# VH-VL binders against Type II restriction enzyme NspV (nspVR), part 9

Target 1, 219 residues: Type II restriction enzyme NspV (nspVR), of Nostoc sp. (p35677)
Amino acid sequence: TILTIEALRTEAAIFSAAESIHPEPLLYGVTDGKAVGTYIEQKFRLYLKEHYEFVQGNSASGIDFPGLLVDVKVTSIRQPQSSCPFKSARQKIFGLGYSLLIFVYDKIDNSTNRTATLNILHTIYVSAERTADFQMTRGIRNILANEGNKDDLIAFMSDRNLPVDEIEAGNVADEILRNPPMQGFLTISNALQWRLQYGRVIERAGQEDGILTVYRNNP
Below, E stands for the ipSAE of ESMFold2; O stands for the ipSAE of OpenDDE; V2 stands for 0.75 times the mean of E and O plus 0.25 times the DockQ between their complexes.

## First folded at step 1 (VH-VL)

Design a59 (framework fv_trastuzumab)
Fold by ESMFold2-Fast, scan of step 1:
Structure a59 (fold): chain C 219 residues (1-219), chain A 122 residues (1-122), chain B 107 residues (1-107)
Amino acid sequence: as target 1 above (219 residues)
Amino acid sequence: EVQLVESGGGLVQPGGSLRLSCAASGFTFSDYYIHWVRQAPGKGLEWVARISSSGSYTRYADSVKGRFTISADTSKNTAYLQMNSLRAEDTAVYYCARGRYSLGTPYYFDYWGQGTLVTVSS
Amino acid sequence: DIQMTQSPSSLSASVGDRVTITCRASQSISSYVAWYQQKPGKAPKLLIYAASSLQSGVPSRFSGSRSGTDFTLTISSLQPEDFATYYCQQSYSTPYTFGQGTKVEIK
């Protein structure tokens, strides 16, 4: 059986519920967020491989599920963010080009058992069209709603320090006018190694089209 | 107490068929994968097949793929291994073992049945 | 397939000795390794899971460790009831594969 996005979401919900009560010796005393993230991503991938056929991501693809155009993100509720390679300034406006499946955990160590539990508080699916920067897309959509022209869009992008030269800015503005972006819900920092912040996604999950609560654990 | 009890082993001629059963008790059957692991006389362990806790997903070792079929009847808490086109190389004790259903744990076999002997010879 | 290579194939030791058995994976498998004990004529029994976690009811003299793709089972003070064959197993991907086994004989 080939893995679909619907099956991926269904399995992520089952996986999240199980992980939330699983005492894990491998994570006891581990404070490195990247190690925790790698653990969940690897475990979820192996879980899926037992049931489904899918193309696994590699360094060339840059995402976990290239056949589905989905990337997995794992983050702590204490700091709900991750790094993202900078590919194009265009991604702040039109989205990353792939959907996100985000596991948000609260890690609890148990010294008696020498285990740690990753209480998955939220598992959220963000459709590709919603992975753009919130402020950038809100501003652009407001300009379009007020009959703004190409020069208005270029000025706005410049004010927001979008890393594009004058020619690229013009091309992006033309593309916006032809294909207006949807409202994005990530906060994307303006840096070479982008920081994706998930606070708004966590807050709005289940309340916005394209931002789905896959799993939510009550305290 | 957790128990897995195998049955259905015996002597069969090459090209013949046998169906093994694994009856489970003392735990919630639908929380666990069921595996078949075999051991030829005087040899080591070889994983053969598994079925998911839902009964929907199966995997097989290449040596048995196309000849063996694993199934489960959750109403009877029993898993089955249908073995067709048996070969001398399939002679082994067949163990049923449970593995946790992808529920946050590595797949290890915490409880095993006593085994049932399958002999394929003329 | 992921190959698990055990060493030694057999050993003899005295009661009270420290016994070490090693298993090497042919590729990276994280800590998805379990160790089993099998006595003659009996089914295998789980000793260690997740490379280093002791199964409930197993004596504390048994321990497991990982270094890269090398996995070790240690018996700190061998007892007469520890006569058995020991197997490592990877659960990283199907087909799940076992090491060839290590027979421990008490002198």
Scores: ipSAE 0.000, ipTM 0.430, lowest interface PAE 19.8, mean pLDDT 86

Design a60 (framework fv_namilumab)
Fold by ESMFold2-Fast, scan of step 1:
Structure a60 (fold): chain C 219 residues (1-219), chain A 122 residues (1-122), chain B 107 residues (1-107)
Amino acid sequence: as target 1 above (219 residues)
Amino acid sequence: QVQLVQSGAEVKKPGASVKVSCKAFGYTFTSYDLHWVRQAPGQGLEWVGWMNPNSGNTNYAQKFQGRVTMTRDTSISTAYMELSRLRSDDTAVYYCAKGLSYRGWTEYFDYWGQGTMVTVSS
Amino acid sequence: DIQMTQSPSSVSASVGDRVTIACRASQSISTYLNWYQQRPGKAPQLLIYAASSLQSGVPSRFSGSGSGTDFTLTINSLQPEDFATYYCQQSYSRPYTFGGGTKLEIK
């Protein structure tokens, strides 16, 4: 059976429920978010391999499920964010070019058993067109609603410190006028590395088109 | 069915102008950009420019600035490309192509016209 | 301008072969890369967009991969109708530019 996006979401819900009650010795005392992320991503991929055929991501593809255009993100509820290499300023406006499947965990260490449990509080699917920056797309959509022109868009992008030169800014403004962006729901900061923040996505899951609650555990 | 139908072959002298038309069928003409791409005999593809049929906004490759003009007539769903001060190296098949964006991310040309051969005699 | 370089410029192959065509950009273009097929005497037609997305109606034997500066088009189990010229194209920045083309010929 070939893995589809719908099957991916269904399996992610089942996986999340099972993982939320699993005591894991390998994670006891582990504080490195990368190690926790790798653990969940690898375990989920192996889980899917039991039932489905799919193309796996590698360094060349840059995302976990290149055939589905879905990337998996794993993050702690205490700091719901991840790093993302800066690829193109257009991503902040039009989205990352792929959908996100986000596992949000609360890690609980049990010193008696020397195990840790990753309580998956949220598993959220974000459609590709919703992966743009919230403030950037809100501002652009407001300019377009008020019949702003190319120069207004260039000025706005400059004011927001979008990392583009004059030529690229013109190209992006033209693309905006051709293809007005949908409202994005990530916060994308221009720190040393491109940082994606998921707080708004967690807050709005199930209440916005294209932002689906795949799984929720509200004890 | 989506189709782009171009005007017939043209033979011009050096220094003349040529105007090629591209009529759109099977979709909303003003909803998608139109691009012009040329191909000299036995050579590769070269992008000339694009036109937004809704706004009339255009963008041309630097090489053609001052010589090319792209226009449209929305009442007949037809785009035009006019190239002036023709040289022998402008001899090429000129294609119009419909632009489509993947999630607003990248533009690609999903449908192409059949091409119009423009021969500049020399 | 962003320069697009394809290799090889031509390749001879037999029906049933696996063929790989490379495309290199002179600067990083993320995944803003498309692949087109042009049969003799015909207009080009879209095969792959956004580096790896297969256009509707295109056979699954075609696949694209890559990001940044290095991209690949792969044709598994070549069919007679696949003998054509293939072009990569960047849409990252204008002017949009094409590779020089790779002509796929019968061995």
Scores: ipSAE 0.000, ipTM 0.426, lowest interface PAE 17.2, mean pLDDT 86

Design a61 (framework fv_roledumab; at its last look DockQ between E and O 0.42; V2 from the best seeds 0.00; counts 0 for: pae E 15.0 > 2)
Fold by OpenDDE, look of step 2:
Structure a61 (fold): chain C 219 residues (1-219), chain A 123 residues (1-123), chain B 107 residues (1-107)
Amino acid sequence: as target 1 above (219 residues)
Amino acid sequence: QVQLVESGGGVVQPGRSLRLSCTASGFTFSNYAMHWVRQAPAKGLEWVATIWYDGSNKQYADSVKGRFTFSRDNSQDTLYLQLNSLRPEDTAVYYCARHPLYSGSKYGAFDIWGQGTMVTVSS
Amino acid sequence: AIRMTQSPSSFSASTGDRVTITCRASQDISSYVAWYQQKSGKAPKFLIYAASTLQSGVPSRFSGSGSGTDFTLTINSLQSEDFATYYCQQYYSTPYTFGQGTRVEIT
């Protein structure tokens, strides 16, 4: 059976529920968030491999499900952030070009049993068109709504220290005018070493078009 | 034709080192966590170590911690167990075993085993 | 470590017999128990997981039961090829631990 986006989301929900009650001895005492993330991603992939055929991502593709244009993100609820996925200023404005499947977990260690359980609290699907930066796109959209022009947009990008030269800023502004970006919901915190913050998508899941609640487990 | 084949066993003196290998075939090796399990002569089974799919996570039994090192080369479909500071009580048949793919409550068992390789530590 | 106490250590049986082997965990491990068969000079063979689920290819005369701390492996009608040593294992927590084994011998 070929993996589809719908199947991916459905299975993600099932996986999230099952994982939330699974005691994992290999994760007991593990404090490295990267290791935990790798575990969830790998386990989920293996779960899918048992039932579906799909093109697996690699270093070249840069995303986990290149055939579906979906990348998996895993983050702890205690620090709901990850590395910046944006590779260009344009992606901050127009989106990543692929969707995000986000697992938000709370890791609970049981010293008595020497196991760790990853309680999945949120599983969220962010559509590709919603993967732009929230404040950037909000600001741009406001400028356009106020009959802003190319100069206004360039000024705005400059004020935000968008890493573009003058020529590129002009090109981006022209593109914005031709194809205004949709409202993005990702946030990059410059104060936190350019980390991607998931607080907004967690909050807005199920309330905004393109931000889907795949799974929720209230503590 | 899923298969695991151990090698590298032999007779060594206490304090010496030995390197075991386990070669996998018939499945996508890099998708599987792997284990070493040993069995002393006429004794039961003892878990030795576990290594994650990509080697990013390793766990060892207390009896071998600090002396044994578990590694893998996914490009060669091979596991390695470096046995250092060997003791007579390390004498055993050493098995490599596969961790099954995620299938609910099956996760954590050992579904495929090699034929084993004998390690004898004696003066 | 979780201790798995297996009983009996050994016993004799005849073909056609109903055989029962028990394993007790030192704590509640839900259903995270596997059973293995090992013939002399051979590697262990995976029989049962999740306490009661037969591995693919295992004859239906084998069955497992139990939850929590007490587990049982049953061979409904012992066959000649079933004379071997059987091990229970918990995979609830590390270190993974096995029972001491039960040798089923021919009468």
Scores: ipSAE 0.152, ipTM 0.715, lowest interface PAE 2.0, mean pLDDT 92
Fold by ESMFold2, look of step 2:
Structure a61 (fold): chain C 219 residues (1-219), chain A 123 residues (1-123), chain B 107 residues (1-107)
Amino acid sequence: as target 1 above (219 residues)
Amino acid sequence: QVQLVESGGGVVQPGRSLRLSCTASGFTFSNYAMHWVRQAPAKGLEWVATIWYDGSNKQYADSVKGRFTFSRDNSQDTLYLQLNSLRPEDTAVYYCARHPLYSGSKYGAFDIWGQGTMVTVSS
Amino acid sequence: AIRMTQSPSSFSASTGDRVTITCRASQDISSYVAWYQQKSGKAPKFLIYAASTLQSGVPSRFSGSGSGTDFTLTINSLQSEDFATYYCQQYYSTPYTFGQGTRVEIT
């Protein structure tokens, strides 16, 4: 069976429910978020490989499901953020170029049983056009709503320290006027790579077109 | 067909060592966590050790911790259990067993078992 | 370690009988219980996981139930091939532990 985005979302929901009740002895006392993320990602991918056919991601492709243009992110509810490779400054305006499937966990250790449970509180699918930066796209959309021109857009990009030169800023401004961006819902900031913050997509899941609740633990 | 075949059992004196192997066929070995389970003659089953699909995490029963070492070679579809400082109470049939893949509807225990290899520790 | 206590340790039965084997965990293990059948000289055969879910290819006369600490395996109409030793096993946490076994013998 060929993996589709619909099947991916369905399986992610089933996985999230099952993982939330699974006591895992191998994760007890593990504080390394990378180890937790690897655990979730690899369990999910291995199940999919057994039942579905898909192009598997690697370091060259840079995303987990290159045939679907989807990348998987695993993050804690306590600090819901992750990093991704910088490709261009345009990503803050037009989006990452791929969709995100985000697992948001809360890890609970049980010292009596020496197990850990990864309670998946949210699983969210963010379509590619919603992966742009919130503040950048809000400011741009406000300029356009007030009949702003190319110079207004260039000034805004400069004011927000978008890492582009004057030639690229002009080209981006022309692209904005030709193809106005949708409102993005990530917070994207510079660190060593892009830092993606997910607080807003967690809040808005199911309430915005292209930001889908795949799973939610309903307390 | 899906198969696990253990080897390396035998009769040894206390304090000696053995190395058990388990060869897998008929499935993608590198996708599965694996276990060793033993059964003393006319006794019940005892879990011995677990290893993750990539060998990155290992767990041992207290009775063998520090004496037994579990490893895998995914290029050869083979598990190894190094049995050091053997004691008479280690006498058992040793089974390798497969942990089923995680799916939303199924949590594994030991879905596929080998035929076992006998280890006898006596003076 | 989580102790799994089976009862009875053995009993005799006839074909057609309804057989119930119980397994008690020393603590709450949710539904992380598996059941195995073992015939003399053979490796165990996986029957049930998650306390009540039948493994593919297992006859429907087998069923499991329970959650928390008390679990049962039921054979609704015993067949001649069902005379064997049965083990429960928890996979809630390491060390994974088995019950002592229940031998079902022909009358």
Scores: ipSAE 0.000, ipTM 0.494, lowest interface PAE 15.0, mean pLDDT 86
Fold by ESMFold2-Fast, scan of step 1:
Structure a61 (fold): chain C 219 residues (1-219), chain A 123 residues (1-123), chain B 107 residues (1-107)
Amino acid sequence: as target 1 above (219 residues)
Amino acid sequence: QVQLVESGGGVVQPGRSLRLSCTASGFTFSNYAMHWVRQAPAKGLEWVATIWYDGSNKQYADSVKGRFTFSRDNSQDTLYLQLNSLRPEDTAVYYCARHPLYSGSKYGAFDIWGQGTMVTVSS
Amino acid sequence: AIRMTQSPSSFSASTGDRVTITCRASQDISSYVAWYQQKSGKAPKFLIYAASTLQSGVPSRFSGSGSGTDFTLTINSLQSEDFATYYCQQYYSTPYTFGQGTRVEIT
């Protein structure tokens, strides 16, 4: 059976419930968020491979499920964020170009047993159209709602320090006027390596079209 | 066919060293954490060490900590166990074994075992 | 470390017998128990995981039960190939620990 986005979400819920009660000795005392994230991503991928056919991501594809256009993110509830490679400033306005499946964990170390449990508090699906920057898209949508013009959009992008030159800014503004962006729900920092923050997505899951609560561990 | 094959055992005097190898075939080696387990003659099984699937996290039994070093080469599908400062009580058959990450509810059971390699430490 | 204690250490049985081996953990380990069969001169063979789930290919005459601290391996109608030493193992926490083994001998 070929893996679909619907099956991916269903399996992520089942996986999250099982993982939340699993004591793992190999994670005891591990504080590196990257190591914890890699552990969950690896386990979930192997879980899916038992029953589904899918194209697995690699360094060339840049995302975990290129056939589905879904990337998996794993983050701690203590610091719900991850790094994202800089691809295009346009992504802050129109989205990353792929959907996100986000596992948010609370890691609990048991010193008596020397195990760690990753309580998955939230598993959230964010559709590709919702992966743009919240503040950028809100500001742009407000300008459009008040009948703003191309120069208004260029000035706003400049004020928000979007990393585009003048020619690219003009082209992006023209595209916005033709194809207005949907409200995004990520916070995306302006740096050579982007940081994605998931606090708003966690807060709004289940309340916005395209931001689905896949799993919630006893709120 | 899924297979693990150990090698490198032998007879050595106390205080010397051996390097054991375990070659994996028939599965994607880099997806699995791996174990070393030993068994002294006429005794039971004793866990020796575990190495994470990417080699970054390693755990050792107290009895071998500081003397044994576990490593892996995922490009060659091979595990290594360096045995230093060997003692007579390290005499055992050494098995490598696979730790499944997720296969239904398999959470760290040792599902595939090699045939073992004998290490004898005697004067 | 979590201590795993098996009983009995050995016993004699005949083909067709129903045999039970018990394993007790020194603390609550939920269902994180595996069982292995080891024949003389051979590597251990994986039988059961998560206390009660049979590994694919293991005959249905083998079954496991228990949770918390008390676990049982049952062989319903012992066959000639079942004479071996059986080990329980907890994988709840490191260090991973095994029971001392139960040897099932022909009567």
Scores: ipSAE 0.006, ipTM 0.515, lowest interface PAE 10.5, mean pLDDT 86
ESMFold2 (binder alone), look of step 2: mean pLDDT 90; pTM 0.928

Design a62 (framework fv_gatralimab)
Fold by ESMFold2-Fast, scan of step 1:
Formats: structure tokens, C-alpha cells, sequence
Structure a62 (fold): chain C 219 residues (1-219), chain A 124 residues (1-124), chain B 111 residues (1-111)
């Protein structure tokens, strides 16, 4: 059976429920978020391989499910963000080019039995069109709603310090006028390293087209 | 202003075929899950089928009464939804509505929109 | 299929008086995402269906506050606190938890 995006989401919900009650000795005392993320990603991939055929991602492809254009993100509820390699500033406007499946966990260590449990509080699917920066797309969409022109778009991108030169800014503005972007829901910061922040997506899951609550820990 | 406008209805003989269209405007059609719902004369509403967005697999699901005979498709470049009806039966006589249910628009909030309907009569 | 059952099938109400419609599902409408997808739809005479309430109790924009929805699990209620002449029509409950199923409809008339 070939893995589809719909099946991926359904399986992620089942996986999240099971993982939320699983005591894991190997995670006891582990504080490295990358190690926790790798654990969930590998365990989920092995879970899917039991029932589905799919192309596996690798470092060269850059995403976990290249055949589906879906990347898996694992993050703590205490710091709901991840690092992200970006190809261009254009991604802040038109999205990453792939969808996200985000597992948000709260890790609980049990000192008595020396295990840790990853309580998956939220599992969220963000469609590719919704992976753009919230502030950039809100501003652009407001300009377009008020019948703004190419110069207005270039000025706005400049005001937001989008890292594009004059030629690139003109090309992006032309593309916006031809294909207006959808409202994005990520915060894409460019501090010392580009980061995706998931707070708004967690808050808005189930309330916006293309941002789906796959699983929620509902007591 | 959100609008869904159905067309293509008419009179057709039992065993015949007919294709309905639904033109959508005022919302981002490409991300919407779309439905067909029908209403036989003097009867209640009956769900016919659903199509998901292409980014969500583009999968279709149908009511048992139409499985194997009806096919739902979409053309996002034209903001259009279609219902291909084959092997029509007299009990398929109804007003057919396209509808968007179980959605949320960023600008307008929760979205549940219904078209005007188009009438299909299956009769000799 | 989830079966939706409405009671009563018809009711007549004096203007200004309250009305109540019950909707029962054969299975719980609580989705795995924690939401309950129970909607109410109104079809006025000679018109297309129009939206009223979503997720049990939330009113769509433009719906008067005299309409309220409540319930959980398998038992749901639509209430109109003060029925007006414009409220005449057929009311349908609709589940969207597992595909889509409508109740048989409740016809509301003015006495």
C-alpha cells in the first residue's frame, strides 16, 4: 500500500496516542532536543514501514518524505521552534515548498523507574501554502486588498528587511501580483540562524484552512 | 462575497449520463474540501460525496447509493468542481448543491457555504 | 454510517415563544482532534440551505443571538429563544465527524 498524505496524518494520530503513554528508558535524563527529535522521527518512520511503501528522505533530499513533499518536525512545548535551512528569502512569502507534520511534546522524566515519556500534546499538519511567514504575508495581502502596486510591494519588503537585491525584489513583486500568496502561519526568524517558530500554528490548528489538528492530547 | 454556482442540470433518460459543474468565487478554492449534496422533491438533504484538496491527497468519498456511478473531480486553475453522473436512475432525480462545509477562512472565519442548486430529472 | 435522528419532525410555535429541536447520533461525534463536528442548517421555503451553527454551539456570522446550540457526545439541541416569522423553514442537524450525514429535518411553522 503506497503512503498518501491522508494516511500519513491518520497514522501520525495513532502513533502520537501510543507514544504519549510509552515509558522509554533510553530517553531518561536526555536533554538534547536533537536526540529526542531523532528518536521520534526514526520510530515513526519504522512504524510506517510496517504497512506502507514510500520514498525515504535523506540529507541530500532535505526532507523526510520527498515523495509527499512533507517534512517532519519534532519540538518541545517549552520551546516550540526548530532550525531550518532556507534556499531563499522568497520562502518567507510563498512558503517552504513542502508541508510540515509537527509533533509537539512535553517530556516527563520518572526518577523512580528511570524512564521518560514524550507526552505528545499536539500533532499538527501545515499545508505547504501555509508555511510562509505570518507578518510578511499579512502585510502583502493587506497591500493587495487595498489595490497596492509593484512599488508598494517593493517598499514593504524593504521595510521588513527581506534579504533581496533590487532586481530580485522586482521579480518577487511581479510574481506576487500574478500569484498572490496565501496567509502564512509560521514565524520565520533570521537571527543568527533561520528558525521556524510554531506557537501560532499550535494556537490556530483546526481553525484555519490548511492547518489541521492531527492529534491533540484531550484528557 | 462567497459564491458557489451550479450548472449542467437537465432532463436525462434512465441509464444516461450527465455532468454537473460548480463555479466557486470569493474564497481560496484550491485548499477547500468540497461536497455535493442533493435533495429529492419533497425530501430531505442527502450527502452525495466529497473531494479533498490536492495537497491533502485529492481523495474522494461517496455515499453508498452513488458509489461506482458518480465521480467527483476538480480543476483548481478554474476554481471549478464537477460531478460526473453515469448509469442514472429515476431515484437520482433531485436538486444538486455544491457546498463547502467544515472549513475555516482566514479573513471570514468559519466557512460553510451552499450553492443555489441545479435540477436533475431522470425520466423517460 | 452515523445515523442522525431529529425530534420532533414538525412543530408550530406562537411568535415570541421558544422552540427546541433535538438531534441524536448513533455514535459519538467527538473527533480524534478533540472537536465535535455537529452543525445546524436552515432551509427556508423555496431557498437553498443556509448555515446556522457549527461545532455544536458556535453561530455563523449574521445569525441572530436568539439561536443557540448545545450538547455533547450523541445528544444535541438547537434552541430558538423567541421565534420570529422569518425563522420558518426546515432545520437539519448535520454531522461532519465521519463523512457527512443529515438528520431528516424538522419543519418549523408559525401558529
Amino acid sequence: as target 1 above (219 residues)
Amino acid sequence: EVQLVESGGGLVQPGGSLRLSCAASGFTFSNAWMNWVRQAPGKGLEWVGQIKSKTEGGTTHYAESVKGRFTISRDDSKNSLYLQMNSLKTEDTAVYYCARVKGYDFWSGPSDYWGQGTTVTVSS
Amino acid sequence: DIVMTQTPLSLSVTPGQPASISCKSSQSLLHSDGKTYLNWVLQKPGQSPQRLIYEVSSRFSGVPDRFSGSGSGTDFTLKISRVEAEDVGVYYCMQATQFYTFGQGTKLEIK
Scores: ipSAE 0.000, ipTM 0.423, lowest interface PAE 16.5, mean pLDDT 84

Design a63 (framework fv_utomilumab)
Fold by ESMFold2-Fast, scan of step 1:
Structure a63 (fold): chain C 219 residues (1-219), chain A 123 residues (1-123), chain B 108 residues (1-108)
Amino acid sequence: as target 1 above (219 residues)
Amino acid sequence: EVQLVQSGAEVKKPGESLRISCKGSGYSFTSYWISWVRQMPGKGLEWMGKIDPSDSYTNYSPSFQGQVTISADKSISTAYLQWSSLKASDTAMYYCARQSYKLGYSTGWFDPWGQGTLVTVSS
Amino acid sequence: SYELTQPPSVSVSPGQTASITCSGDNIGSKSAHWYQQKPGQSPVLVIYDDSDRPSGIPERFSGSNSGNTATLTISGTQAMDEADYYCQVWDSSSDHYVFGGGTKLTVL
């Protein structure tokens, strides 16, 4: 059976529930978020391979599920953020070009058994068109709603320190006027290798079109 | 003038703690990652880790995770590299470097570099 | 873990072309950057994004990156170019930065 986005979400919910009660000796005392993220991503991929056919991501593609245009993110509830490859400043306005499947965990170490459990509090699906920066898209949409022009958009992007030169700013403004962006729900830093913050996504999951609660386990 | 200025050379004994600094000037400090790079005597460059000064998010090379702490104080445009307990094997030149990027893209290179801080750990 | 391999040393005569290679699995899918380091000095960026030169770097420095090999080329090599050269990439899958082992360029 070929893996679909719908099946991916369904399996992620089942995986999240099972993982939330699984004691794992390999994670005991591990504090490195990258190690935890790699563990979840690899375990989920192996889980899916037992029953589905799909194209596996690699270094060149930069995305975990290139056939589905979905990237997996794993982050702690203590700091619900992750790094992201940055290709173009326009992604801050129009979205990353792929959807996100986000596992948010609370890691609990058990010293008696020398195991750790990743209690997955939230598993959230964010549609590609919702992966733009919240403040950038809100500001742009407000300018458009008030009948702002190309110069207004260029000034706003400059005020927000979007990393584009004057020529590219003009091109992006023209693209905005031709294809107005949807409201994004990520907070995207201006630092190199964009850091994505998921606080708003966690808060709004299930309440916004394109931001789905796949799994939730509130304490 | 965009520049990074590091603290002066240090001579320490095994078991001692140490914090060295890297101060940025001439640019928006919170807009760029700061990386730390080690160069052991007569050897090549090793990336240790990076920090985003806007919120102090850090990412470490596996070889350095748990061995050092990277931090930043954005109010004074300064990044730090810290050891709780130095070892003789920590003897090296330590560089900080700003991660620059092509405008509109994130294919980061290091420019500028600090002048380096020589750390010598001996009994 | 991703690794970059450079030859330990390269020797050329003044005025000749020096070629320094940096080998890595599918390095052509990544952006390669090059640094020059002279004794007692900090590294200096000489090439970024495979082939771009920073302001102040002479035209004789050029770069390329395809397949499994990135190359730094120095045409009309001068005595002042004698230094250690390091390649560097960002590996998106691990979110870390990788340096080559360095190449000592000798101009004799």
Scores: ipSAE 0.005, ipTM 0.470, lowest interface PAE 12.2, mean pLDDT 86

